# Designs tried in a protein design chat: VHH binders against Peroxidase 8 (PER8). Part 13

Target 1, 290 residues: Peroxidase 8 (PER8), of Arabidopsis thaliana (Mouse-ear cress) (q9lnl0)
Amino acid sequence: QLRHGFYEGTCPPAESIVGRVVFNHWDRNRTVTAALLRMQFHDCVVKGCDASLLIDPTTERPSEKSVGRNAGVRGFEIIDEAKKELELVCPKTVSCADIVTIATRDSIALAGGPKFKVRTGRRDGLRSNPSDVKLLGPTVSVATSIKAFKSIGFNVSTMVALIGGGHTVGVAHCSLFQDRIKDPKMDSKLRAKLKKSCRGPNDPSVFMDQNTPFRVDNEIYRQMIQQRAILRIDDNLIRDGSTRSIVSDFAYNNKLFKESFAEAMQKMGEIGVLTGDSGEIRTNCRAFNN

## First folded at step 3 (VHH)

Design n11 (framework vhh_7aqx_2)
Fold by ESMFold2-Fast, scan of step 3:
Structure n11 (fold): chain B 290 residues (1-290), chain A 121 residues (1-121)
Amino acid sequence: as target 1 above (290 residues)
Amino acid sequence: QVQLQESGGGLVQAGGSLRLSCTTSGFTFDYYAFSWFRQAPGEEREFVGAITYSGGSTDYADSVKGRFTISRDNAKNTFYLQMNSLKTEDTAVYYCAAGWEYDSSEAYDYWGQGTQVTVSS
């Protein structure tokens, strides 16, 4: 049911409208790519790419946004703006779930990552429940990551492309990597820098990729090899026998990384999707229709 | 301080063999990918072969494929280029490099000083 050109007959400008909105936000703020990558990842691994993450909590009912792991998700206004324009041109046609997928794809290309096509035809979910949120933490072992990704259909290579590739851009708050600052195996110059950056009461953030923080490229894997990974989950990939050769292959070959990341992102965007008559087409991405 | 040091160059007759070595220091050898390059007088530096840190993947220039083999010895912090069936066209200064990235020479982090290989007719 997902297909390339799903909206060609029903909303021909759909992808161009999303792309323009994303470009306008990205042009003013390069962190948009990191925001949208995190948004799609947190949406897709929780009951599929159904835009359940976008639902605002109400007085009567919490939502996935109520969970602490989602407190840092941002960029909702970008999705809102794209949806507003699409509803004007093509009422009740383009799903919020498709907007997230298209927006994330376009933001990757803007940041120098791979250019790729996505299939569309997703419909929006009818549930957003805090208890459904089962996300990987920044300190989990490779074994835990392998089991989690296998449960949603991903092999080890795809997992390494998604975990590392998703961290090529963006920031981590100091509270998420205190274990790394205390790790003598971390590059000593970087450890000293992070100790300085993480002083103070405001939970400051640092770039996850210390060299190319605004580019989707293989530099994060090179940082892993140099013992400069910020998060334990990333550092674990180079230390574990089941993943370290994959990390090395990506660090060695940016073209291979970009091709693998594109395939991984296409597959991730198709997890547990609702199509046909399932779900709905929301008119407001932050609320169910009725 | 990171250093790469080539050895094993010299003069050899066409059809002969040579083994180049690159000894490394100042970084965690096991986690780096390695490459060999060569440069003939008046020419640009060209890629010869590469090996990933795991040894799971190797790649070669078409001109040397089937004749040259790259390998590594993690216990000795050394990697090698075995050159067989040498041709006069293989005459060049050979350089070892660490941190190679296939689609861009800008990705090389560290270079050796070079070792001369001369193949006589």
Scores: ipSAE 0.000, ipTM 0.191, lowest interface PAE 16.1, mean pLDDT 85

Design n12 (framework vhh_7aqx_2)
Fold by ESMFold2-Fast, scan of step 3:
Structure n12 (fold): chain B 290 residues (1-290), chain A 121 residues (1-121)
Amino acid sequence: as target 1 above (290 residues)
Amino acid sequence: QVQLQESGGGLVQAGGSLRLSCTTSGRTFSDYDFSWFRQAPGEEREFVGAISYSGDYTDYADSVKGRFTISRDNAKNTFYLQMNSLKTEDTAVYYCAALPEWYSSGQYDYWGQGTQVTVSS
């Protein structure tokens, strides 16, 4: 069973060690929050939050990292560093799955998002198979996203909080939003700026949140209302009847967005977890113990 | 990890149909989401349509919705764009692309070389 304070008796500095490691990486690179959000999502929607995503492929056996959709997942060295330090002070005690969840939570707070508690006590999975990876593509419609999130237990409000929360940090490549640049309803000054930024080779990228690109806040929802959304899927959230009121609620109430996003992230971190005697406590997050 | 090559482009009259194919090479065809983009003369490259790795999810640009259909055949390592009711404004070079996932930035690192589609009035 997951609980608050799971490591209070067995590894009292566990959360502070993870937080320090995350801060050191985030201080050098603000994109760490976007990276860790993606890592947790990709881990949790595939056989639960069991750190199966962290397993390296071997010459004998591919892993979830062998799947093309995971080629862009990054930040593994952050988890490795936290695990290495934790093993020095609390051998074989803190799971890699808990480190991912704590690290993601702390990176959200560093980026100005909500501060929230997470329950811990996850154990690490014993399997990482390419065939288990069933992830959505980045070009899905609102209706398609609703179906997909519902299939993993999330309602429409939670979906809007997760999509917006994820898109308030990170970048989008120019090829994904040329239809928005051509849309006369897009803010004209932003459209002109994007036309200039998108010149050049190798599909340049721009920040999805033009005002606060490194902060987890409700600004992305205000941009949706003001016709400043970079991606069509974000613009569609304000235009679609099933999501419009939720976007408006978040745009006018940052406290509500932060509370909803915190709840969404707590729920995400508890999908399909292994506890008790299930799974293992890896000594190396990238390899099974045996 | 993935290489892409388009085929099936050509000349068609307005109101006609055309099917584009994108053949991929690599061991991970079933792991990728696939998309079609197009670029008209003097314009930037723009999104046309996409299909998820499972085939369960598709998406389209508003300008082509109801006229174009994207599909995939995992046994042939090929995906398609069926283009119906073609209009002169559909004239462009069409590119296929492979993409990791939708949650993040939507980066496209794998592109084909393009195939010309010309729609005459």
Scores: ipSAE 0.000, ipTM 0.226, lowest interface PAE 12.2, mean pLDDT 84

Design n13 (framework vhh_8h5u_2)
Fold by ESMFold2-Fast, scan of step 3:
Structure n13 (fold): chain B 290 residues (1-290), chain A 120 residues (1-120)
Amino acid sequence: as target 1 above (290 residues)
Amino acid sequence: EVQVVESGGGLVQPGGSLRLSCAASGFTFSEWSYAMGWYRQAPGNQHERVAIITSGGDTNYPDSVKGRFTISRDNAKNTGYLQMNSLKSEDTAVYYCAADYSGEYYFDYWGQGTQVTVSS
């Protein structure tokens, strides 16, 4: 079972080592927070927070990394560096799944988001299968999102915090929001700007948060109210009666957003976890022990 | 071999201007395929982001340089620029160019840096 202080007897420096590695990478590159948020989302919503996303494909078997929607996941080297240091100090003790959760938490705090504690004791999965990857797309309806999040135990408020909160940092490629550029309900000045930005080949990217793209704050919800959301999944949150008031609450109360996002991230990090004697403790986060 | 190379650094007086260039080479470029950033390391080993431009042209600046610095890019030349105006002594640092070829602004490639000194 997950608990606070899981490693206090077996690897006392575990969280401080992860935090230092994350800080060193973030100090040089503020985009680390966006990278780690995406990594944890894509890991946890696919068969639980078991680090299955980290497994490299082989010639005999593809992995979750083989799916096109995971092509943009970055930050694996950060997890590798933390794991390498932890294996030197505490061999076969700290799971890759716990490293991802701790690293993401610390990167949120570094980017001005909430500070919060996480429970640990996750073990690493023994499966990484492309067919298990079922992620919400950028154009899905609110009804589809509510059903998907409810299926994993999340209420509507937590869903709004996770969908919008995860988009407070990071970019979207033009191919993901062509429907928004054609939408007359989008802010006309922003739409004109995006048409120009998306003119070229190679699927250019734009910031999802047009004002504070390196801070975990409530700005994305203010953008939704102003009809300036880049992705349709975000824009849908302000248009739908079941989510509109929650978007408004977050847009006008950054403290409420941060508290809700912290709680949502804690709950997300506990989806479908393996504990006790299930799974394994990998020695290399990119490969199964056997 | 993928390289990102900075140029244009030097000594300037307070209130002066300087333009840095960042050229990427050693990789087959296509238009709009990367994000670029400028970072600086001041004396005392502080790393600070000073400007980002996405492959689509979105820009972002920290408050310390907003209104004084302008980042731009020429995709046909695979080159980014940082126009620095109203320079202050606090802007003295080694400036690094970084590029992310995925376009997701993670920044996998970094240059060796170019020195900017603002002093009388």
Scores: ipSAE 0.077, ipTM 0.580, lowest interface PAE 6.0, mean pLDDT 88

Design n14 (framework vhh_8h5u_2)
Fold by ESMFold2-Fast, scan of step 3:
Structure n14 (fold): chain B 290 residues (1-290), chain A 120 residues (1-120)
Amino acid sequence: as target 1 above (290 residues)
Amino acid sequence: EVQVVESGGGLVQPGGSLRLSCAASGFTFDYYDYAMGWYRQAPGNQHERVAIISYGGSTNYPDSVKGRFTISRDNAKNTGYLQMNSLKSEDTAVYYCATEGWLDSSYDYWGQGTQVTVSS
């Protein structure tokens, strides 16, 4: 079972070591928060938060990294560095899955988001299979999203917090929002800017939060209200009757957003976790022990 | 098990045409409402997108293929198509079909690829 202070007796510096490694990377590159949010979401919604996403493919054995959805996941070297330091201090004690959760939490706080505690005691998974990767598509309706999130324990309010909170940092590729660029209801000034940015080859990307792209705050919801959402799913949240009021609540109340986002992130980090004697404690986050 | 399978590749002369097909299976559209894209990779190069189509039918193409390639889809059959006209030797590549993800704008699933060779 997961507990607060799981490592207090076995590796007292565990969380401080992870936090320092994350700070050093974030201080050099503000996009670390977006990278770690993406990593945790992709790990946790596929067979639970078991660090199966971290496993490198080999010629003989593909992994979750082999699917196109995970081609954009980055920040693995941050997890590696934290694990290397933890193995020196506390051999075979702190799971890669716990490192991902702690690192993501700390990166949120660094980017101005909520500060919150997480329970630890996760163990690392023994499989990483491309066929296990099943995620929502880029054009999902609000109704489809509600059903999907409900299936993993999220109500509508926590879903809106998680979607917007995840999109308040990071980028989207131009191909995924061509329908928005063609939408006359999109803010005309932003629409013109995006038409210019999206010219040319190789599918350029843009910040999803046009005003505070490196801060975890409620600005993404304000962008939704102003018809400035980059992705259709984000725009749909302000247009759909089941979510409109929640978007408005977050847009004018940053404290409420931060509290809701913290709760959503705690729930996300506890999906399908392995504890006790299940799984293993990897010595290398990118490879199974045997 | 989710599968994305390409077909229709082959050898064709410059100026010729090919129609590629992409069949997606193993998942429910109750949970997925995805874009389908076509990518190509020549040896030694990174992947280049040549076409994308949203679930609703919006399309995008790079200048290198615009006016020559047309992407379409049949949602009832979970199948996407790439009609390639006026083929050039520069179009020689392995062509991949991909479905695009939602949570972070990444691809969900890639096919194994189909070879297209344009030569006289």
Scores: ipSAE 0.000, ipTM 0.177, lowest interface PAE 15.1, mean pLDDT 85

Design n15 (framework vhh_8h5u_2)
Fold by ESMFold2-Fast, scan of step 3:
Structure n15 (fold): chain B 290 residues (1-290), chain A 121 residues (1-121)
Amino acid sequence: as target 1 above (290 residues)
Amino acid sequence: EVQVVESGGGLVQPGGSLRLSCAASGSTFYDSSYAMGWYRQAPGNQHERVAIITWGGSTNYPDSVKGRFTISRDNAKNTGYLQMNSLKSEDTAVYYCAAELYSGDYEYDYWGQGTQVTVSS
């Protein structure tokens, strides 16, 4: 069972240690929030929030890191640093899965997003299988997104909060949105700017949120309304009748967005968790104990 | 920044072997499954594809190299390899690695600078 204060008796400084490590990395590099959001999402939607994503492949055993979809996931050294400190003060106590959840929550708050509590008590998984990795791409339809999120217990409003909220920070490479540059529905000034930015070799990147690229706020939804969404998956949310009103609600009410995003992140962090005697407490987040 | 870098080319005698490596780097590979291909161009000829391997591991070869060349990849390292055995003078060419991305309805190829393979006595 997950609960608030799970580590109060067994490792009282657990959350403060994670928070300090995350702050130190974020203070040097504001992209840490985008990195940790992507890490938690990719972990949780693949067989639950069990830190299976953190396992390094070996010659004999591939892992979720062996999939190209995960080649760009970064921030593993942040989780490692927090785990190393936690093992010194509270050996074999705090799971890697809980560290990912706490770190992501703290990074959201640092970037101006909502502050919220998370329940802890996750245990680490004993499996990391490339064939389990099934993730939504940047061009999928709203119908495809609704079906995928419904399969993991999420309603349409939570889906809009997660897709848009996850894109309030971070970048997209030009190769991922050529369909948008060619789309006459895209804002003409932005389209012209992107055509110039995306000329030439080496696949340049652009911020997904053109106005507040380092803040977790509702600006991405305002960009959607102005036909300025970089990725098709985001643009589709304002074009589809089932999601349009939710996009508008978030665009005109930052408080509502932050509350919805916090609830969505809490729910996401509780997908398919292992508790009690299931799984293990890894001593190294990148390797199974035995 | 997206880069594709080849290595392993050189001079070899007929009947010899070479192993080419191709390292792809850049965050564009994060959310895109991509194929890796090897292409060659000898003076006066068009580019010829000599091997392709999909993200899932499916391979294809033209008859000219089938049974002699083997393509493989390590997805965790974003690296592809071309093992070339029983080399012939006709295999002399500049060999190019391409990372072939699919994003929605669009295909994007990222090419290396090329590496020279010369088969001569």
Scores: ipSAE 0.000, ipTM 0.107, lowest interface PAE 20.2, mean pLDDT 85

Design n16 (framework vhh_podentamig1)
Fold by ESMFold2-Fast, scan of step 3:
Structure n16 (fold): chain B 290 residues (1-290), chain A 117 residues (1-117)
Amino acid sequence: as target 1 above (290 residues)
Amino acid sequence: EVQLVESGGGLVQPGRSLTLSCAASGFTFSYYAYGWYRQAPGKQRELVAAITYGDTLYADSVKGRFTISRDNAKNSIYLQMNSLRPEDTALYYCAREWGDSYSFDYWGQGTQVTVSS
């Protein structure tokens, strides 16, 4: 039973508290939106949006954080701060899973992306196993992506909105796109710029959106059309017949992109959720109760 | 170009020891976490050990027997495997893990460890 206004009777300030915490962090650091987008995606596509990603490993028990694919997930302190404030006002009421979803939604709006409502009522999961982590890499084919997204209930259009939309903000390290730098089909001016930027010994990062790296907008799709996509997974979307027209539609219609991305993010936040009496309401997002 | 090269595998009797090495090149080694994974025939890859800055993690099946270490000056990680068991027979892979980007596992060619007799 996810619904709008789930906390109206039990914790009326819940969404306002999360929004204020997110704004305070985002105001100091525009990369918060990229961090929270990655956090929600990595949580939701692994056993559902149950905050299993937030669990810290112990010496006796590994967690999803033990998997290398999650080593770069950040922003846990933002979730912790929101949870701490919520526990003071409304003890044992607001789930960590709902906080992740609300925080990500608000960070998208702050970055100029769509404003949208989310349903709440998620409960927190009781497991976090490394073996459950199955995530796509930056070089996968469109066919592989379609199969993976279909397995979690997403069609091709939603997949294009999520892959591209998630890359409208954030960075990629040079080691992730050496195949693109060596690709003669990449825009020649950008390729020369990246060859120079990536010469350093510190595996430098570059913005995935070369024009509006802190805004959630359709610019990433325009970059795909111009052969300026940084990651192979993004470049593949404009090269493949099954996705090319969708990329074009988003590239030339920012309103359509924002509407599609909002719908995709709402659907993402509802994957495999626990409600009612399933799971628990953690008092500490990084540890199971008990 | 990112490159990871595993070495040190071989055939060994139960109860003996082996040390695996992973040599890295093409990037700044000290900025990343590393893991040793293994894959036995007909089974999925599993993480056996991981190392970050000051922290190590071990699978329960190898805890107390295996030790992971890193040498930033030599751009290498190591897996010291003691008290080897037939169940440790697998192809062992070195993987690089990292921070603020779309995450990726860099897999080397692997090094075969066979524990028999």
Scores: ipSAE 0.000, ipTM 0.116, lowest interface PAE 14.5, mean pLDDT 85

Design n17 (framework vhh_podentamig1)
Fold by ESMFold2-Fast, scan of step 3:
Structure n17 (fold): chain B 290 residues (1-290), chain A 117 residues (1-117)
Amino acid sequence: as target 1 above (290 residues)
Amino acid sequence: EVQLVESGGGLVQPGRSLTLSCAASGSIFSDYPYGWYRQAPGKQRELVAAIDYGSTLYADSVKGRFTISRDNAKNSIYLQMNSLRPEDTALYYCAAVDYWSGEYDYWGQGTQVTVSS
């Protein structure tokens, strides 16, 4: 089972080493938080938080990285650096799955999001198959999203915290929200700005959170209420009766959002984990042990 | 890498129907959400319809007229276009995009649809 302080006796500096590596990368590039959030989500919703996403494909063995849905996942070098340092001081002790969870938690705090503790003791998976990749898309209806999140243990409030929280950082390309630009219910000033930004070729991108694009805070929910959501899936959250009141609660109470997002991230990091004698402790996060 | 090839475009009269097909090759077909995009002369490219995990999304201008569907056995995506209007005239693209992150994956070369007499 997962425990707080799992590495207290076996690798006391484990979390501090991960935190330092993450800070050094984040200090040079603020987009690290968006990258790690996406990495953890893509890992955890596919066969659990077992670091299966980190496995490199070979000529004879494709991996989850082989699917197009994962082509944009980045930040693997951050996990590699943390693992290399941990292997020097504590050989074969700290799992890659725990490194991903700790790194994502620390990157959220660096971006002004909640500070929270995570349980550790995950072990790394022995499988990474393209056919296992079943990711939620932003075009799914609220009803479909509720059903999908419920199947992995999340209630509606937690789902709203994860969808909105994940969009507090990052970008979207203009072709993905032309329906929003044409929607007269979209904030007229923002709509005019986006029409100008999105005219012409090359499909430019815009920040999903127009006011605080590098901060993990409740601003995205305030944008939804003001008809300023960039993506339709975000706009749907304020329009749908199942989620509307939750969006309002988060928009008017940043403390509640941060507490809910922290709880959601803790729960996400514990999906389908391998513990005890299951799986392995990889020596290289990108390859199975031999 | 996924390759997408569109077909079925052409010249049709207003009020008629047309079906576009998109053949996908390469990576596992079911791994991707798929969409149809269009670009009219002098306008920005826009999403027309998308399909992802059994959920569909349509632009307001085409709701009730267009239907997007998949046939996983044939590795194909379709766009059934009914009650066509001159304003539907555009180059239509099939795309496999990462809708979760809002980033692109792959685009076809496009197929021209012209609605006029």
Scores: ipSAE 0.000, ipTM 0.249, lowest interface PAE 11.4, mean pLDDT 85

Design n18 (framework vhh_podentamig1)
Fold by ESMFold2-Fast, scan of step 3:
Structure n18 (fold): chain B 290 residues (1-290), chain A 118 residues (1-118)
Amino acid sequence: as target 1 above (290 residues)
Amino acid sequence: EVQLVESGGGLVQPGRSLTLSCAASGFTFDYYPYGWYRQAPGKQRELVAAISWGSTLYADSVKGRFTISRDNAKNSIYLQMNSLRPEDTALYYCATLEYGSDYAYDYWGQGTQVTVSS
């Protein structure tokens, strides 16, 4: 069972160590929050928050990292550094899955997002299978998104908080939003700017939040209302009757967005977790103990 | 692991056509964007064409001459190159593309040589 203060008796400095490692990386590179949000989402929606995403492929066995959708996941060295320090202080005690959850929470707070507590006590999975990876694309309809999130236990409001909150930091490559550039409903000045930006070589990227690209705030929803969403999946949220009012509520109430996003992140971090005697406590987050 | 294998390159005269193929394995094909890149001797690697969900992107130098397509059932990406010019001479690479990253892509094929000369 997950609980607050799980490591109080077994590894009291656990959260402080993770927080320091995350701060040191974030201080040098503000994109760490976007990286860790993506990492936790990709881990949790695939057979639960069990750190299966962290497993490196071998000659004999592919892993979730072998899936193309995970090729852009980064920040593994942050988890490795935290784990190395924790193993020195508290051998075989703190799971990689808990490190990912704590690191993501702390990176959100650093980027100006909500501050919240997480329950811990996760154990690491014994499986990392490419065929288990099923993730949404950047152009999917609201109906497709609702079905996908419902299948993992989430309602429409939580879905809107996770999609927008996850996209309020980070970048998108030009190849992923050409359908938006062709859309005359997109803000005309932004559309012209993106056409020029996308003329560069090597599939250049743009910030998904054009105004506050390094802050976890409600600005992405304000951009949706202004016809300035970069990705079709984001634009669809303001155009669809089932999500439009939720987008509007978040766009005009940053406190409501932060509270909803914190709750959504807590719920996401608890999907399909292994506790008690299930799974293992890895000594190396990138490899099974045997 | 993720593997991309290019084929279809060769020596061709100006004005002719070639079709390049890229076979992808080791990952789920349907939800991932793909690109064709090229690198001429002494020059930096550049994106030629990319394909994702419902969208294509072309470099200005090839727009109207090259067409990128995909076959999800065959896990393959194609680059149809029409009206080839000597300046199209390069090693052509297939690569996987990902949003949310601000840098070059991790997975590349070995490349296939295209030479346009009489």
Scores: ipSAE 0.000, ipTM 0.282, lowest interface PAE 13.2, mean pLDDT 86

Design n19 (framework vhh_7yz9_2)
Fold by ESMFold2-Fast, scan of step 3:
Structure n19 (fold): chain B 290 residues (1-290), chain A 118 residues (1-118)
Amino acid sequence: as target 1 above (290 residues)
Amino acid sequence: QWQLVESGGGLVQAGGSLRLSCTASGFTFSYYWMGWYRQTAGNEREWVAFIDSGGYTTYADSVKGRFTISRDNAKNTVYLQMNSLKPEDTAVYYCAKDSWGEYTFDYWGQGTPVTVSS
């Protein structure tokens, strides 16, 4: 059963410890918010927010980390540091799944995004299988996105908030948006700039938000309106009748975007969670207890 | 502190019309998608229609061509005009702000019952 203040009696400093660890990492590196958003999304949409993504593969058993789509996930050391400190003060009490959710929430606030509360009481999963990893690609249609998000309980407005909001920070590698560089509908100056940036070896990256790449704000939706979206999945949101008005609403109203994104992140953090006696409380976020 | 108050339901004969209203308070109405859902006894709640802040509309296949959703931002009210009513439209109709999670479920009103006789 998720609740606000779940750790008030069992580990009163739990959220404060996570917040301090996240702040220390973010203070040294502003890309922490993008890293943790990607981590939480990749964890929660695959068999629920159960920290299955954190499990390292072994010689006998691959894990979700074994799939190519997760090769770019980073920030595991942040979760490890928070867990190590929590185990010293409150042994076997705070789940890795809760640490991911709290850390992502705090990193959003640090990046200027909404401040919101999360319910806690998640337990860690006992499974991490490569075959369970099913994630939306950067070129999918709005119809495909709507179907995928609906299958996990999300309406169209929440989907637009999560897709766009998740891309307000962070980078995309050139291999992910070759279709956009060839698209005459993309802003011509930006297209020319990206053609030059993507010419080199080693799959260069660009900021998804060209104006405020380290802030969680509505700027990404303004760029969608201006034909400046880097990824096809983002550009599709302004092109499709089902989502176009929502993009406009967010683009013209940062307060609405922040409220919608906070609600979306709260809901995302509650997908398929294990509570009560299900799962376990790992002592090491990268390994099952047995 | 958010409130949605539905009204306009009642008993109507098949082929008749009703207009449902939902008045919102406690949030900036003009910013949000608004929608109508309905629930029959023993069945899951199903969406009927959505309208975004700009007035664009979407409808469930079962009501397309018969129902029209509209909004009046000056009155903080969303409407559902129901024409060519059928017995299978009998349900309790709920107004909702279109966001998933705590706010969507917490801000369902009491609903307004609609009964369509044959």
Scores: ipSAE 0.000, ipTM 0.111, lowest interface PAE 18.7, mean pLDDT 85

